# VH-VL binders against Cytochrome c oxidase assembly factor 8 (COA8), part 197

Target 1, 167 residues: Cytochrome c oxidase assembly factor 8 (COA8), of Homo sapiens (Human) (q96il0)
Amino acid sequence: APERGAERRDTAPSGVSRFCPPRKSCHDWIGPPDKYSNLRPVHFYIPENESPLEQKLRKLRQETQEWNQQFWANQNLTFSKEKEEFIHSRLKTKGLGLRTESGQKATLNAEEMADFYKEFLSKNFQKHMYYNRDWYKRNFAITFFMGKVALERIWNKLKQKQKKRSN
Key: E = the ipSAE of ESMFold2; O = the ipSAE of OpenDDE; V2 = 0.75 times the mean of E and O plus 0.25 times the DockQ between their complexes.

## First folded at step 18 (VH-VL)

Design jj6 (from ji11 with heavy chain S109Y; framework fv_ebrasodebart; at its last look DockQ between E and O 0.48; V2 from the best seeds 0.00; counts 0 for: pae E 2.6 > 2)
Fold by OpenDDE, look of step 18:
Formats: sequence, C-alpha cells, structure tokens
Structure jj6 (fold): chain C 167 residues (1-167), chain A 124 residues (1-124), chain B 108 residues (1-108)
Amino acid sequence: as target 1 above (167 residues)
Amino acid sequence: QIQLVQSGAEVKKPGASVKVSCKASGYTFTSYGIEWVRQAPGQGLEWMGWISPSEGNTYYAQKLQGRVTMTTDTSTSTAYMELRSLRSDDTAVYYCARDQRYDFHKGYYPFDYWGQGTLVTVSS
Amino acid sequence: QAVLTQPPSVSVSPGQTASITCSGDKLGDKYAYWYQQKPGQSPVLVMYRDSKRPSGIPERFSASNSGNTATLTISGTQAMDEADYYCQAWDSDEDYVVFGGGTKLTVL
C-alpha cells in the first residue's frame, strides 16, 4: 500500500469573511466570496431550541464548508503560483522581460496558456477526482440528515397539534 | 552523472574582463537553462543572469546590464559568462547552475546542479 | 527590487527543531526555494516550490509558506546541518531571480 504521504496542507490563512450577519436573523446568511477560495461562505443560523439532529446537520454542513474552503483556497493558490512560474519561465526562454515597454506585466498568448492549462489539469486530475468523490459523499450525508431533520420537525408539529386538541 | 565543471580561478586587474566557462555533462545541454550566480567573500548569493542554450536567449540582472555577456557553445556543451569593466567589488566566487525550469514539461527544479565555482579576484 | 529578508543567524541545539524564515513582498503568491551551502561548497537545493523535497534530501527538512513568509524547518537538527541557508524566489518586477540574504545555522 503506497504510504499516502500526508501532503501537509499549507493552510492558506482562511480569511474567514468578517461578514457578521445581523444578530436577530433567523436565517442562514451567505457572505461575499472568500478571497482565496472564491467560495461564498454560509453563516449557519443556530436555533435557540436546536435539536441534537439539527445540531449534527449544522456541524456536518459547517465541516463540509470548511473542507471546501480549504480545498479551493489551496488549489487556487497552487494554480496561481504555477501559472506565474510558467509565465516567467516561458518569458525567460523567449528572452523577454517581465514587463512590456509600456510597463505592463508581460503575458503569454492564448495558445501558450492553453498548454499550461492542459498540463495543470492533467497533473491535478487525480486530486480533482478524489475531491469530487468526497464532495458527493459529504453532500449525500448532508441530504440524508436534512431528510431526518425534516421528518423530526413534522413529527414535533403533529405532537403539538395533538396536545392543543386535548386541552 | 550530471556535472557542471567550471574553469579555474582568475586574477584580474580593475577594468579588465574575465570569461568563466562552465562545461556541462550527463544530460542534454540544450534542454536546460544555465543560471549564473556569484557570491562575494562572506556575502550572500547574487543572481547574475540566465541563458537558454537552445535559443541563445539571455536575461541579465539589471545591476550587471551592459557589463555581462552570457554565451553557449552547444557543440561542446559549454556555457560562458563574461564580465567586463571589473571592479574590486566583483571579487567573488562565480557559479553556474542548471535550471530545469527551462523545460516547463519537466519538474521545476531550479538550480538543481551547480558548478564547483570559480574564484575571480580583482586586485590592483 | 524585490528583497527577501532572512535572519542573519539561527542557533539550535542538537536534536531540536530549527526554523529559518524568509519574508518578502508578495512572497505568498510565489514559490519559494531553499538552498543549503556548507563552507567552501556550492549551494545545494534542499526545498522547491514551498514544500517539496528533492530526492536525497533528508525527511527532517520541511518547508512551508504562510502569507508573505516562507519557513524552512529542520527537525532533529544534526551537526551536519550547520550551514548557510538561502531562500530564493522569482521576482516579478525587475529581475527574474532573487535570493535572500542568507541565514547561518549554528548547531550548538
């Protein structure tokens, strides 16, 4: 069994969007896109009478969100660094400077960049496959717990109606 | 085995020129860039420039613009660095190094192999 | 010119963990490389692309990048690890390559 070298996740500083939802909100809030992951974080509402099942669902959603944020933050950072290195290497090979005569950052043409994208995707294909697999597993679990919570809420409403009819 | 072998130590007068050679072996010379770095006595590493053996393209450090020329001879797998108008502050060990980043299809191992260094002493 | 700043010296006892930092503007957006240079020898690449280790480099060597600071970590530092360490990155402004000022690691 090839020892899965624990790629020490360079923890990109999770710039937790400092977006604070209004304190009186009874709803989930969607924040602005995170600067690293480009994913919009969700601030999950915590009910005063949160059931154990609701709490479990919330925690699972939170963990999944954090997992997604970390994955994409790291992936985006890696992409950016590799892209920059590729551009620099290619410019250097061409004997071109890092800046144009107008002082703008020198860029490569679309064809050259296509080669980079192809290579990057090829190199990261397996990583993306694992991500997708885990993404589906996590979302399936979330959906399952959402169903359980929905059933619990229905049951509780029925019990309350029965008590009101008996009084 | 991959090896970069540099020319021997040089002693020059101020205003003179020095040409350091770096002979590469053990790999395809035209598939990798050559980097030049110098180190003054007791000082850090200073990047000087880069050359592509296949294309002959060069990029020099701004500080050395106009004074440095890098060339290659593909027939002998040898890189050359010429520094002109030598000053006392040019006294340093000069290194050549292989740059794997030249080929973007390969792993990015910059400076993965180094020459042994060439001491250039500029003295009056 | 982009400047990579390193501490001039770091001291560590044998078996302890040594940490060498390299800080620079926008270094977080670039790959950092690390070189070891022993006295009278040529530099040797010890880390590439922030945290990748070349073949032949001991596992006690690791590196990370956080923000604009790269860190080389040597766990279980040995006497043989005494050397000068240089960080290196690409420059996006002027020169293609920039080196840090170097850090002398002393094993006491």
Scores: ipSAE 0.737, ipTM 0.899, lowest interface PAE 0.7, mean pLDDT 89
Fold by ESMFold2, look of step 18:
Structure jj6 (fold): chain C 167 residues (1-167), chain A 124 residues (1-124), chain B 108 residues (1-108)
Amino acid sequence: as target 1 above (167 residues)
Amino acid sequence: QIQLVQSGAEVKKPGASVKVSCKASGYTFTSYGIEWVRQAPGQGLEWMGWISPSEGNTYYAQKLQGRVTMTTDTSTSTAYMELRSLRSDDTAVYYCARDQRYDFHKGYYPFDYWGQGTLVTVSS
Amino acid sequence: QAVLTQPPSVSVSPGQTASITCSGDKLGDKYAYWYQQKPGQSPVLVMYRDSKRPSGIPERFSASNSGNTATLTISGTQAMDEADYYCQAWDSDEDYVVFGGGTKLTVL
């Protein structure tokens, strides 16, 4: 569900994004959802006269996006693989084939699938707790630097108006 | 301690049948499935099928449907694979292997213990 | 999906890194497994669930699986690693199991 993202690493297939940002955008641009993470990547605008503080903010946002994209891409892939493995093992134990008579993939009933969902959540609990902690920590830092950049821009505009009056 | 011991090598004529045995020891035979895999000389591994001793269920590779029968005898902890209407290209080493049941920690871990193999030669 | 393709052979010098590939349609959507088979012996599992190593398998064995390709990697290759290597996946057009054609690793 989060719309922000980071570039994908590790086990997820690479190079699947099909978005093409505008050539001369003066704004950050949000692309379509990544196939693996389901998160929309941001293409960050780099202004000609980016201040050191503005650069620090942009780098922090880029790094956070990469981290977030990688986490969800890997988690979604692991969930899908383990779900299929669980279904296949249970069908095999029952002596059933992988396909129904109509050729559609065979499935398990809701009670059987509940065992998988409970186990998956349980063994990934710590990983999700660390993700939530780090997500809030990163977003608080980003918001703090966004405020500092806003104050820097206001200050520079005030200095510029002060100079124009004195001319 | 877990061991799968297969019957000895066999020589058959085309059109005959062969029945390979696989005696399990060191574990509860009915708690695990038995997989059968063959390997032609100098060639790769080919999955043949699976049998559950506890449920009696089988599933055979599509290419072998109608020619293969897998059975078990739980009183002797022995699995059998019978291949009929033998051809020269059925010459292979036939393996049985234990099918480890799904475990939430380990996942699905097939072929954890293998028999020593049984050479079946089909020639005139 | 139904076919896993491996190179017929790979040669490496002792101490170098060997890479054995296994290609199949959307193989990265499945778990891949790797087996080692020495002449006259039964296969032995060396990697499972893409990248997990069974107990007793040296740390120099590693593996990955992404897109259409799974890769078995042996770092610091030793003469005793000379063997045939097979990849394996689940689900092959009404079959539960599919094996790759095998790769002969030669250490020279």
Scores: ipSAE 0.406, ipTM 0.725, lowest interface PAE 2.6, mean pLDDT 83
ESMFold2 (binder alone), look of step 18: mean pLDDT 89; pTM 0.923

Design jj7 (from ji11 with heavy chain R101Y; framework fv_ebrasodebart; at its last look DockQ between E and O 0.45; V2 from the best seeds 0.60)
Fold by OpenDDE, look of step 18:
Structure jj7 (fold): chain C 167 residues (1-167), chain A 124 residues (1-124), chain B 108 residues (1-108)
Amino acid sequence: as target 1 above (167 residues)
Amino acid sequence: QIQLVQSGAEVKKPGASVKVSCKASGYTFTSYGIEWVRQAPGQGLEWMGWISPSEGNTYYAQKLQGRVTMTTDTSTSTAYMELRSLRSDDTAVYYCARDQYYDFHKGYSPFDYWGQGTLVTVSS
Amino acid sequence: QAVLTQPPSVSVSPGQTASITCSGDKLGDKYAYWYQQKPGQSPVLVMYRDSKRPSGIPERFSASNSGNTATLTISGTQAMDEADYYCQAWDSDEDYVVFGGGTKLTVL
């Protein structure tokens, strides 16, 4: 069994977007894009009478969100670091400075950058495949629980209507 | 075995020039860059510059611009660093190091092998 | 000029964990490298690209990067680990390479 080298997850600092929804909000709120993942966090509403099934759904959504945030934060960071390394390496190899004569940051041409993107995608292909697989599994589970919660809510509404007709 | 062997210690007067050599062995010389770093006595490491033996391209630290020249001889797998207009503050151990950074596809790190260092003393 | 800041010295008892930090502007967006230099010797690469260990470097050496701080960690520090440690990163502004000021690790 090949020892799965524990890739120590460089914990990107969870810059929890300090977006605080209004205290009286009865809805989920979408925050601004996270600076690391570029994903918009959702602040999930917690009802006062949250059912066990609703709670399970909320937790699953939250866990999935956190998983997504961590994945993309790490990917973006890795991408940024590798990109910078590539640019520096290429500029250095060309004997070019880091800045142009106008003082702007030196950049590579589109062709050279295309090579970088190709290489980066190739290197991370398996990682992205696993991510996609897990993403679908998580979303399927969420959708399943959403359906259950919807059914539970319908049933509870029907019971309440019956009780009102009997009084 | 990969090895970088530098020239011996030098004593120079202010205003003079020094040329330090770094002979590489154990690898394809043109497939890697050469970095130069110096260290003044009791001080930290200071990057001086870089040369690509394959292309002949160089980049020097801004502080040393105009005073430093890096060259290579591919026939002898030797890199050279010349420092001109020497001052007392140029007294340091000078290191060459192999650089793998310019070939990012290999995923190697820079400065993976170092020379033994060359002491250059600038004294009146 | 991009400046990498290291503590000038760190002391640790044998068998304890030593941590050496390197802080710099935007260091979190760059790979960090670490070098060990023993007295009278050339620097030796001990960590590359934040957390990768070269062949021949003991497993007790590890490194991480969090925010703008890189950290070299030596677990179970031994007397032989006493050395100067330098962080290094690529500069994006002036020079291609910048070194930290170095940290003297003393094993007491």
Scores: ipSAE 0.759, ipTM 0.913, lowest interface PAE 0.7, mean pLDDT 90
Fold by ESMFold2, look of step 18:
Structure jj7 (fold): chain C 167 residues (1-167), chain A 124 residues (1-124), chain B 108 residues (1-108)
Amino acid sequence: as target 1 above (167 residues)
Amino acid sequence: QIQLVQSGAEVKKPGASVKVSCKASGYTFTSYGIEWVRQAPGQGLEWMGWISPSEGNTYYAQKLQGRVTMTTDTSTSTAYMELRSLRSDDTAVYYCARDQYYDFHKGYSPFDYWGQGTLVTVSS
Amino acid sequence: QAVLTQPPSVSVSPGQTASITCSGDKLGDKYAYWYQQKPGQSPVLVMYRDSKRPSGIPERFSASNSGNTATLTISGTQAMDEADYYCQAWDSDEDYVVFGGGTKLTVL
């Protein structure tokens, strides 16, 4: 678990998923869900005197967030495209148009759609398995560096205590 | 080997009708759709419509509604496209093409195989 | 009623990379397809579902689709690649299919 970020309640828009980072901030900031990935982005604070180890941890967290958001944005788009392609193909076999008489998009019944959802999940099983593996690998690395940063901070605190005693 | 063989070139007068045939071989005719596309001289591709041979269902481009009829003969694995009330701007090469319906492994692939084309010339 | 816009022509030297664009409103939300047509011949499917290559199509053909634009890319362009190229997508109106206007690729 990374250190606490803050959610900004007064800027969370309804119906539109845009993030609104503050003009300047000394803390990590959690924005609203991204429209495409449906994940809440973290806007990382970069301190002026960041240790090399602290920088490595921050970059790893940033890279993991970018990877995760890209994966779900791509997955959501692929699902939408394949669903529409399936619907259009089935409507063709039925001799039906893309629009109903009221002008709304034509759809398939629940039985037909359930078959698509089931097969889409089955087809993408391996991709999701690799995603889960990489998710665990990334979170293990983040946790490992969090521990190293914690030890570094303890050591620096001990050095500061020794310096004050010697004065 | 998958093949679509179309009928020969035709010359027609304005107001006449033309019926182009498309004989399929090398695959199960009723498992795939047949689409029709035309191309006027020096112009791009224009979709005309499609037919499902297994059920006989059709859907025609709105521009051609009322003038086009697509049929199939499953016993000979042949698709037909009839265009009526011909005009000079109907002069084109008419293609049939196979339509791979959505398959969960292969996806959807329209126009994966094309016939050789049939030139229809409408002249006075 | 959907419209797919392609440049009328693209010229490249042999060995260069050719890029043919296909523009349409929210085209990246749909699968795009690409066809090659040589003079006097029927079209041939060269890319499908945005970026998939059929068997028998050389690896130098690739494609992408995002935003409002799909792009067919031919690396190491050869004289045999000289042809008309058409993009195609689902129609968002009453018709199922829309084709782009076509792009003549010239290899000089």
Scores: ipSAE 0.537, ipTM 0.806, lowest interface PAE 1.6, mean pLDDT 84
ESMFold2 (binder alone), look of step 18: mean pLDDT 90; pTM 0.933

Design jj8 (from ji11 with heavy chain Q100H; framework fv_ebrasodebart; at its last look DockQ between E and O 0.36; V2 from the best seeds 0.55)
Fold by OpenDDE, look of step 18:
Structure jj8 (fold): chain C 167 residues (1-167), chain A 124 residues (1-124), chain B 108 residues (1-108)
Amino acid sequence: as target 1 above (167 residues)
Amino acid sequence: QIQLVQSGAEVKKPGASVKVSCKASGYTFTSYGIEWVRQAPGQGLEWMGWISPSEGNTYYAQKLQGRVTMTTDTSTSTAYMELRSLRSDDTAVYYCARDHRYDFHKGYSPFDYWGQGTLVTVSS
Amino acid sequence: QAVLTQPPSVSVSPGQTASITCSGDKLGDKYAYWYQQKPGQSPVLVMYRDSKRPSGIPERFSASNSGNTATLTISGTQAMDEADYYCQAWDSDEDYVVFGGGTKLTVL
């Protein structure tokens, strides 16, 4: 069994989007894109009479969101760092400055950058495969619990209608 | 085995020049950069500059601009660092190091191999 | 000039965990490198690209980057780990390479 080297999760600073939904909101709110992950966080509504099943669904959604936020924050950071190092190294090798005469950050041409992207994707291919697998597993579980919650809500509505007809 | 072997210790007078050599072995010399770092007695590491043996391109620390020249001889796999107009504050151990940034495929780090250092003493 | 700031000294008892920090502006956006230097010896690369360990470096050495602070961690510190440690990063504004001031690790 290949020892799963515990990739120590470089804890990207959880820039918790300070988006506060209105206090009286009865709906899920979507925040602005997170600065690190570029994913829009969802603020999940908590009903006053949340069922155990609804709570489980909410927690699963929240955990999945946090997992996604952390993954993409780390990937984006790694991408940015590697890209910068690549550009700097190539510019240096070419004897070019890191800044243009106008003071802008010097860039490489599209061909050179294509090489970087190809290499980056190749290096991270397995990581992305595992991510995709886990993403599907998590979303399948969420969908399953959504179905259960929907059924529970239907059943509760039917019981309430029967009770109103009997009185 | 990869090795960087530097020239021996030098004693110079103020205003003189010193040229330190760094002979590389055990790898393809033109595939890697050479970094130069110095360390004054009891002080930290100070970056001096970089040279690409393949292209001959150089970057020097701003503090040393105009006084430092880095060169390479690919035929002998040797890098040279010349420092001119020596001052007492140039007294340091000078290091060459291999820069492995050319091989992004392997994700290797700069400064992965170092020379043994060359002591340059500037005294009146 | 991009300045990497390190504590001048860190002391640790044998078997304890040593932590050496390196702080710098925008260091969180750059890779950090770490070097060990023993007295009278050349520096040795001990960590590269924040958390990667070169071959031959013991597993007790680890590193991380959080915000603008890189941290070198030595778990189960041994007497042989007594050395000066330097962080290093690339600079895009002034000098291409910047070193921290160094941290003397003493094993008591």
Scores: ipSAE 0.718, ipTM 0.883, lowest interface PAE 0.7, mean pLDDT 90
Fold by ESMFold2, look of step 18:
Order: C-alpha cells, then structure tokens, then sequence
Structure jj8 (fold): chain C 167 residues (1-167), chain A 124 residues (1-124), chain B 108 residues (1-108)
C-alpha cells in the first residue's frame, strides 16, 4: 500500500546541535507495514557517543531486520505467484476463463484452494522451520547483547560516580 | 524422447477450413494439455487456445472464438486444431505445444515441447 | 490487456554478454518465461519461473524479473545463440498467455 502520512516525531530543529534525551525508545521509530514483507520496519537511532557494544547490538538488530524483511518479501511474492499459477491451472482444467460474467477475477472455492494451501505449506515446511530456528537464534543473541548493554550502562554510571583517583 | 509431430503444409482458399494434426509420443498423452500457437510470416507468436485431452475441455483465444475447434483422439495420441472461414491474414505457421500439468515442485511451465510447425497458406 | 514490449534487435560480439529486456506493467508480480527460436525452427523454452533453467539449456543463460522488467542474459555469447527471443507471461485479465513482440539477437 501507499505510505501513510507522516507521524509526529521527535526531530531537532535544523541547524541545532542534535540532542536526544537519554530516555529509551525516544529515537527508534516504527513505520507502516512494508509493501513486500508486510512487516513494520524499525528506524534505528545512532547516538553520537555509541559504545562498541552498543554498535554491535544496533548492527545485529539492523541485520536481523534486513534478513527478516527479505525473507518475508520473497516468501510473500512466491506465495502470490504460485497461488495465481495454481488458480490458472485449475481454471484451465475446468475450461473456464480468467473472468466471471460480472467481470470479477475468477477464483476457486475454499475446498478447491485447500489443495494449494496444503501443498504450499508442506513444500515450504522445512524452509519455515529453518527460518524459525534462525529467528530464535537471532532473538537470543539480541536479547543477550541488550543485557550486556544494560550492564555496561550501569557499570559506567557506577564508574562515573566513583571519585576520580590518581591512577 | 518427447515429440510432437505435425501434419504437412497446406494451401487453402479464403472461406475454406484447415485441420492441423499433432501426434504426441514419448509421454502419457492424457496427462498434459496441448496448446496451439501461430506465427504469421515475419511476425511474433500468437496464442490460439488449448485443450485438455483427459477431460476434453477447451479454451480459445477471444480473437478466434467461433472459428476454431480443438479436439483430441486419445487412442492415437493425436490433437487436432481446425480453423474455419479462413482469411488471408490466417496465413501462418501453426504450432502445437505441450503444457506442463501443474506440479508443486516444478510448477506450471507452459510450452515445454513444441511441434515442428505446419505452414498454412491462404491465397486466392 | 497486458502488453509485453521487447527491443526489436540486440547485437553483441562473440564472447560478450547479451541482455534482452521485456517490459510490462508490474511484470515482476508475475512469472516470466523465455523462448528461443532459430530461423526455420520452432521455439524452445530457455527460462521459466523468472530465473529457472530447463535441463539442456547452457549455464550461460540466466534471467531475472523485477518491477516492470524481465531480463534474459546470455554470458559468453556464441554464434549458435543467434536467434529470435520471446518473453511470455500469464495474462490475468483476458487470455491465459501473452507474448512479447520478440527480439532478434545478432552475434557479429
């Protein structure tokens, strides 16, 4: 679908030093569903003083989103193309045209379509199982690094609050 | 070896009919549809229609509705295309081709094997 | 309704890469197919389902389909590749099949 209107967002005025409150979620944005994947993308904020660990987490999240978007965009397109191919083949077997008398696109009823859905799921079962395993692997890694970043921030607060010593 | 062997060239007068044959071998004839395509001299390919030998169902291109009849003889593994009320612009090479019956792994590959073509010339 | 537009001709030198386009409105939403026809011969399927190659077709043939354009690519073009090439797609609105107008590939 066409992009929706712009949502209100926290944006610094032009020409002003970029400042983001140190509050979570302030600069990550979620957009409308992507036309191809049907997934809502996240726009990731890149802070000026990002630590190496924070950078690793952000890149992992970006890579995971790109992987997920690409997988579902491809699967959705394949599903759509194979569904139309199946419908055309079955209409052809019946000796029917591509349009009804009312001018609407000819379709098959739910019972007729069941063969397609069953076989498509069966054909793609292993691919979707591997996708699920990879999704869980990625989610575990992201969660693990989120925890490490949280601990790093706590540790830096404690180190910052320690009085400076002659080291 | 999959083969589609068509009948020989024909010369016809306007208003006549022509019937082109297409004998299939090397596969189960009733398991695959037969498509018909024509090509006027120096021109591109034009789809004419198809027939399902097992069900006897046909579907014709809208341009040719009412002038074309496609049939099969399962006992000889032969498909036929008859074009009636011939005009000079029906001069073309007529091809039969096999369509691939839908398969969830291979999909639906149209026109995977073609006959050698049959030249039909319509002249006064 | 659907119209598939191909360039009338493409010329390449032997060993170079030939690229033949096929344009249609939202063609990337459909499977595209490609056929080779040598003079005096019947067409031969060379690519199906956008990018799949039938058995017996050399690896130098490849294809893609996205947006409004499908493309047949022949790498390391040989004199024997000189032929007419047709794209084909399903026509969801009227008849089942639409062909492009054809492209004559000349190998100098």
Amino acid sequence: as target 1 above (167 residues)
Amino acid sequence: QIQLVQSGAEVKKPGASVKVSCKASGYTFTSYGIEWVRQAPGQGLEWMGWISPSEGNTYYAQKLQGRVTMTTDTSTSTAYMELRSLRSDDTAVYYCARDHRYDFHKGYSPFDYWGQGTLVTVSS
Amino acid sequence: QAVLTQPPSVSVSPGQTASITCSGDKLGDKYAYWYQQKPGQSPVLVMYRDSKRPSGIPERFSASNSGNTATLTISGTQAMDEADYYCQAWDSDEDYVVFGGGTKLTVL
Scores: ipSAE 0.516, ipTM 0.772, lowest interface PAE 1.6, mean pLDDT 83
ESMFold2 (binder alone), look of step 18: mean pLDDT 89; pTM 0.929

Design jj9 (from ji11 with light chain K30R; framework fv_ebrasodebart; at its last look DockQ between E and O 0.35; V2 from the best seeds 0.52)
Fold by ESMFold2, look of step 18:
Structure jj9 (fold): chain C 167 residues (1-167), chain A 124 residues (1-124), chain B 108 residues (1-108)
Amino acid sequence: as target 1 above (167 residues)
Amino acid sequence: QIQLVQSGAEVKKPGASVKVSCKASGYTFTSYGIEWVRQAPGQGLEWMGWISPSEGNTYYAQKLQGRVTMTTDTSTSTAYMELRSLRSDDTAVYYCARDQRYDFHKGYSPFDYWGQGTLVTVSS
Amino acid sequence: QAVLTQPPSVSVSPGQTASITCSGDKLGDRYAYWYQQKPGQSPVLVMYRDSKRPSGIPERFSASNSGNTATLTISGTQAMDEADYYCQAWDSDEDYVVFGGGTKLTVL
């Protein structure tokens, strides 16, 4: 329920609503967080007369989102599984059950959990460093093509302005 | 070279007890847990419980609580499982198995080595 | 207590692919393990932590775990693969360990 849903629906000028049907956006949309990656996906708009540069930019953004979603979904699942195995093993060493009297999952004290978090981060440091490097490469490329698309759009507006004057 | 060698088959009457031994070799006995699992003839695997040789801590399956005692002797690298008040449905092959404690780098490896099994027959 | 459900039997021809499933509540949130037991022998670990293969286990063994179902897959099944197969996971309510009921793989 957006504040400006009316501009994309009924309160927008009739031309805007007609070009982008009220049930379909003519802009990018941000969805809810994905269960596995905890990232909000972007639903990219494809205009009817998308230029080759605009297509390259959109494809790069889509591929970057898919790569990013997959990386964090995998990392979050690995973290969850290893955390549970760590807790399980430590409870087993203590001779304790997996559940409390109330049916809640048994857990470890904060010091023991901090040890897990520190070691997990240390073990995965190199993987995250490579992720960060690739993220910067992708972000730089996206920014570069955004600039090229912006210049292309200015050029097209100048051609349209010249055409209108000559008519 | 890692081996778990168990004591021989036993025949018992209902109401008696049995004590199965499991001698470990080829590794540091106190660095790993010992699990006990049984298998009735023609049936699947049933977890019984485990013991930590270094800490002496035990945890028993709910079904067997009050009837089972697990102990170790670190000087001989031997684990023991005693089952009391035997019934005919306790007839099974009893296994010991090694359980690698979670390590931040090696992870967890449950039941990586098994003993040969000990048949315990409970009959009148 | 917690239940891991396996089919009682699976039958395949030599050279074909066998698939053995193991279903349990939230099983995909836990690591699954697989054991092979030949008649008269002790169980042997054949897959661990969902999809990892111990040294000495043939490459034709693979496994996966997604959602509520873990799957052991044997490609190019050989007569020597005929055995009982058990899945195992953690997170029993009262115990540390839950085994599946077992699946008898027959290679004809």
Scores: ipSAE 0.416, ipTM 0.712, lowest interface PAE 1.9, mean pLDDT 82
Fold by OpenDDE, look of step 18:
Structure jj9 (fold): chain C 167 residues (1-167), chain A 124 residues (1-124), chain B 108 residues (1-108)
Amino acid sequence: as target 1 above (167 residues)
Amino acid sequence: QIQLVQSGAEVKKPGASVKVSCKASGYTFTSYGIEWVRQAPGQGLEWMGWISPSEGNTYYAQKLQGRVTMTTDTSTSTAYMELRSLRSDDTAVYYCARDQRYDFHKGYSPFDYWGQGTLVTVSS
Amino acid sequence: QAVLTQPPSVSVSPGQTASITCSGDKLGDRYAYWYQQKPGQSPVLVMYRDSKRPSGIPERFSASNSGNTATLTISGTQAMDEADYYCQAWDSDEDYVVFGGGTKLTVL
């Protein structure tokens, strides 16, 4: 079994979006896109009478969100660094400056950049496959718990209706 | 085996010029850049410049602009660094190093091989 | 000029973990490289692209980047690890390459 070298997750600074939902909100809130992952964080509502099943669902959603945020933050950072280094090295090789005469950041042509993108995708293909697999597993679990919570809520509503009819 | 072999130590007077050579072996010379770095006694590393053997393109540190010239001879796989108008503060060990221009498959690894260094002493 | 700042010296006992930091503006957006230099020797690349280890470098060497700070970590530090360590990055504003001031690692 090839020892899965623990890729030490370069912890992208968890720029926890400081989006604070209104204190009296009874709903989930979607924050602005995170600056690193570009994913919109969800602030999950916590009911006063949260059931154990609802709590499990919420925690699973939160964990999955955090996992997604970390993955994409790291991928975006890696992409950015590799891209910049590629541009830098290619410009250097061509004897071009990093800035144009107008002071703008020098860039490469579309063809050269296409090569970079192809290579980057090729290198990260397996990583993306694992991500997708885990993404589906997590979402399946979430969906399953959502179903359970829905059933629990229906059952509780039925019990309450029966109790009201008996009084 | 990849190796960078530099010329021997030099002693120069102020105002003189020095030309240090760096002979590369064990790899395709034109596929990599050559970086030059110097280190004054007891000091840190200072980047001097870079040359592309294939294209002949050069980049020099701003501090050394006008005083430094880097060249290559592809026939002998040798890089040269000339420093003119030498001053006492140019006393240093000068290093050449291999610089990978691009390797999208394996990643970028600059300065992966270094010469042994050339001591240049500028004394009156 | 982009400046990479390193502590001038770090001391560690044998078997302990040594950490050497390198801080610079925009370093978080760039790859960091690390070099080891022993007295009277040429520098040796010990880490590239923040956390990648060249062939022949012991596994006790690791590196990370957080924000604008790169960190070289040597776990189980040995006497042979005593050296000067330099961080390096590329600069987009002035010089294409910048080195940190270097850190002398002493194993006590």
Scores: ipSAE 0.737, ipTM 0.899, lowest interface PAE 0.7, mean pLDDT 90
ESMFold2 (binder alone), look of step 18: mean pLDDT 89; pTM 0.924

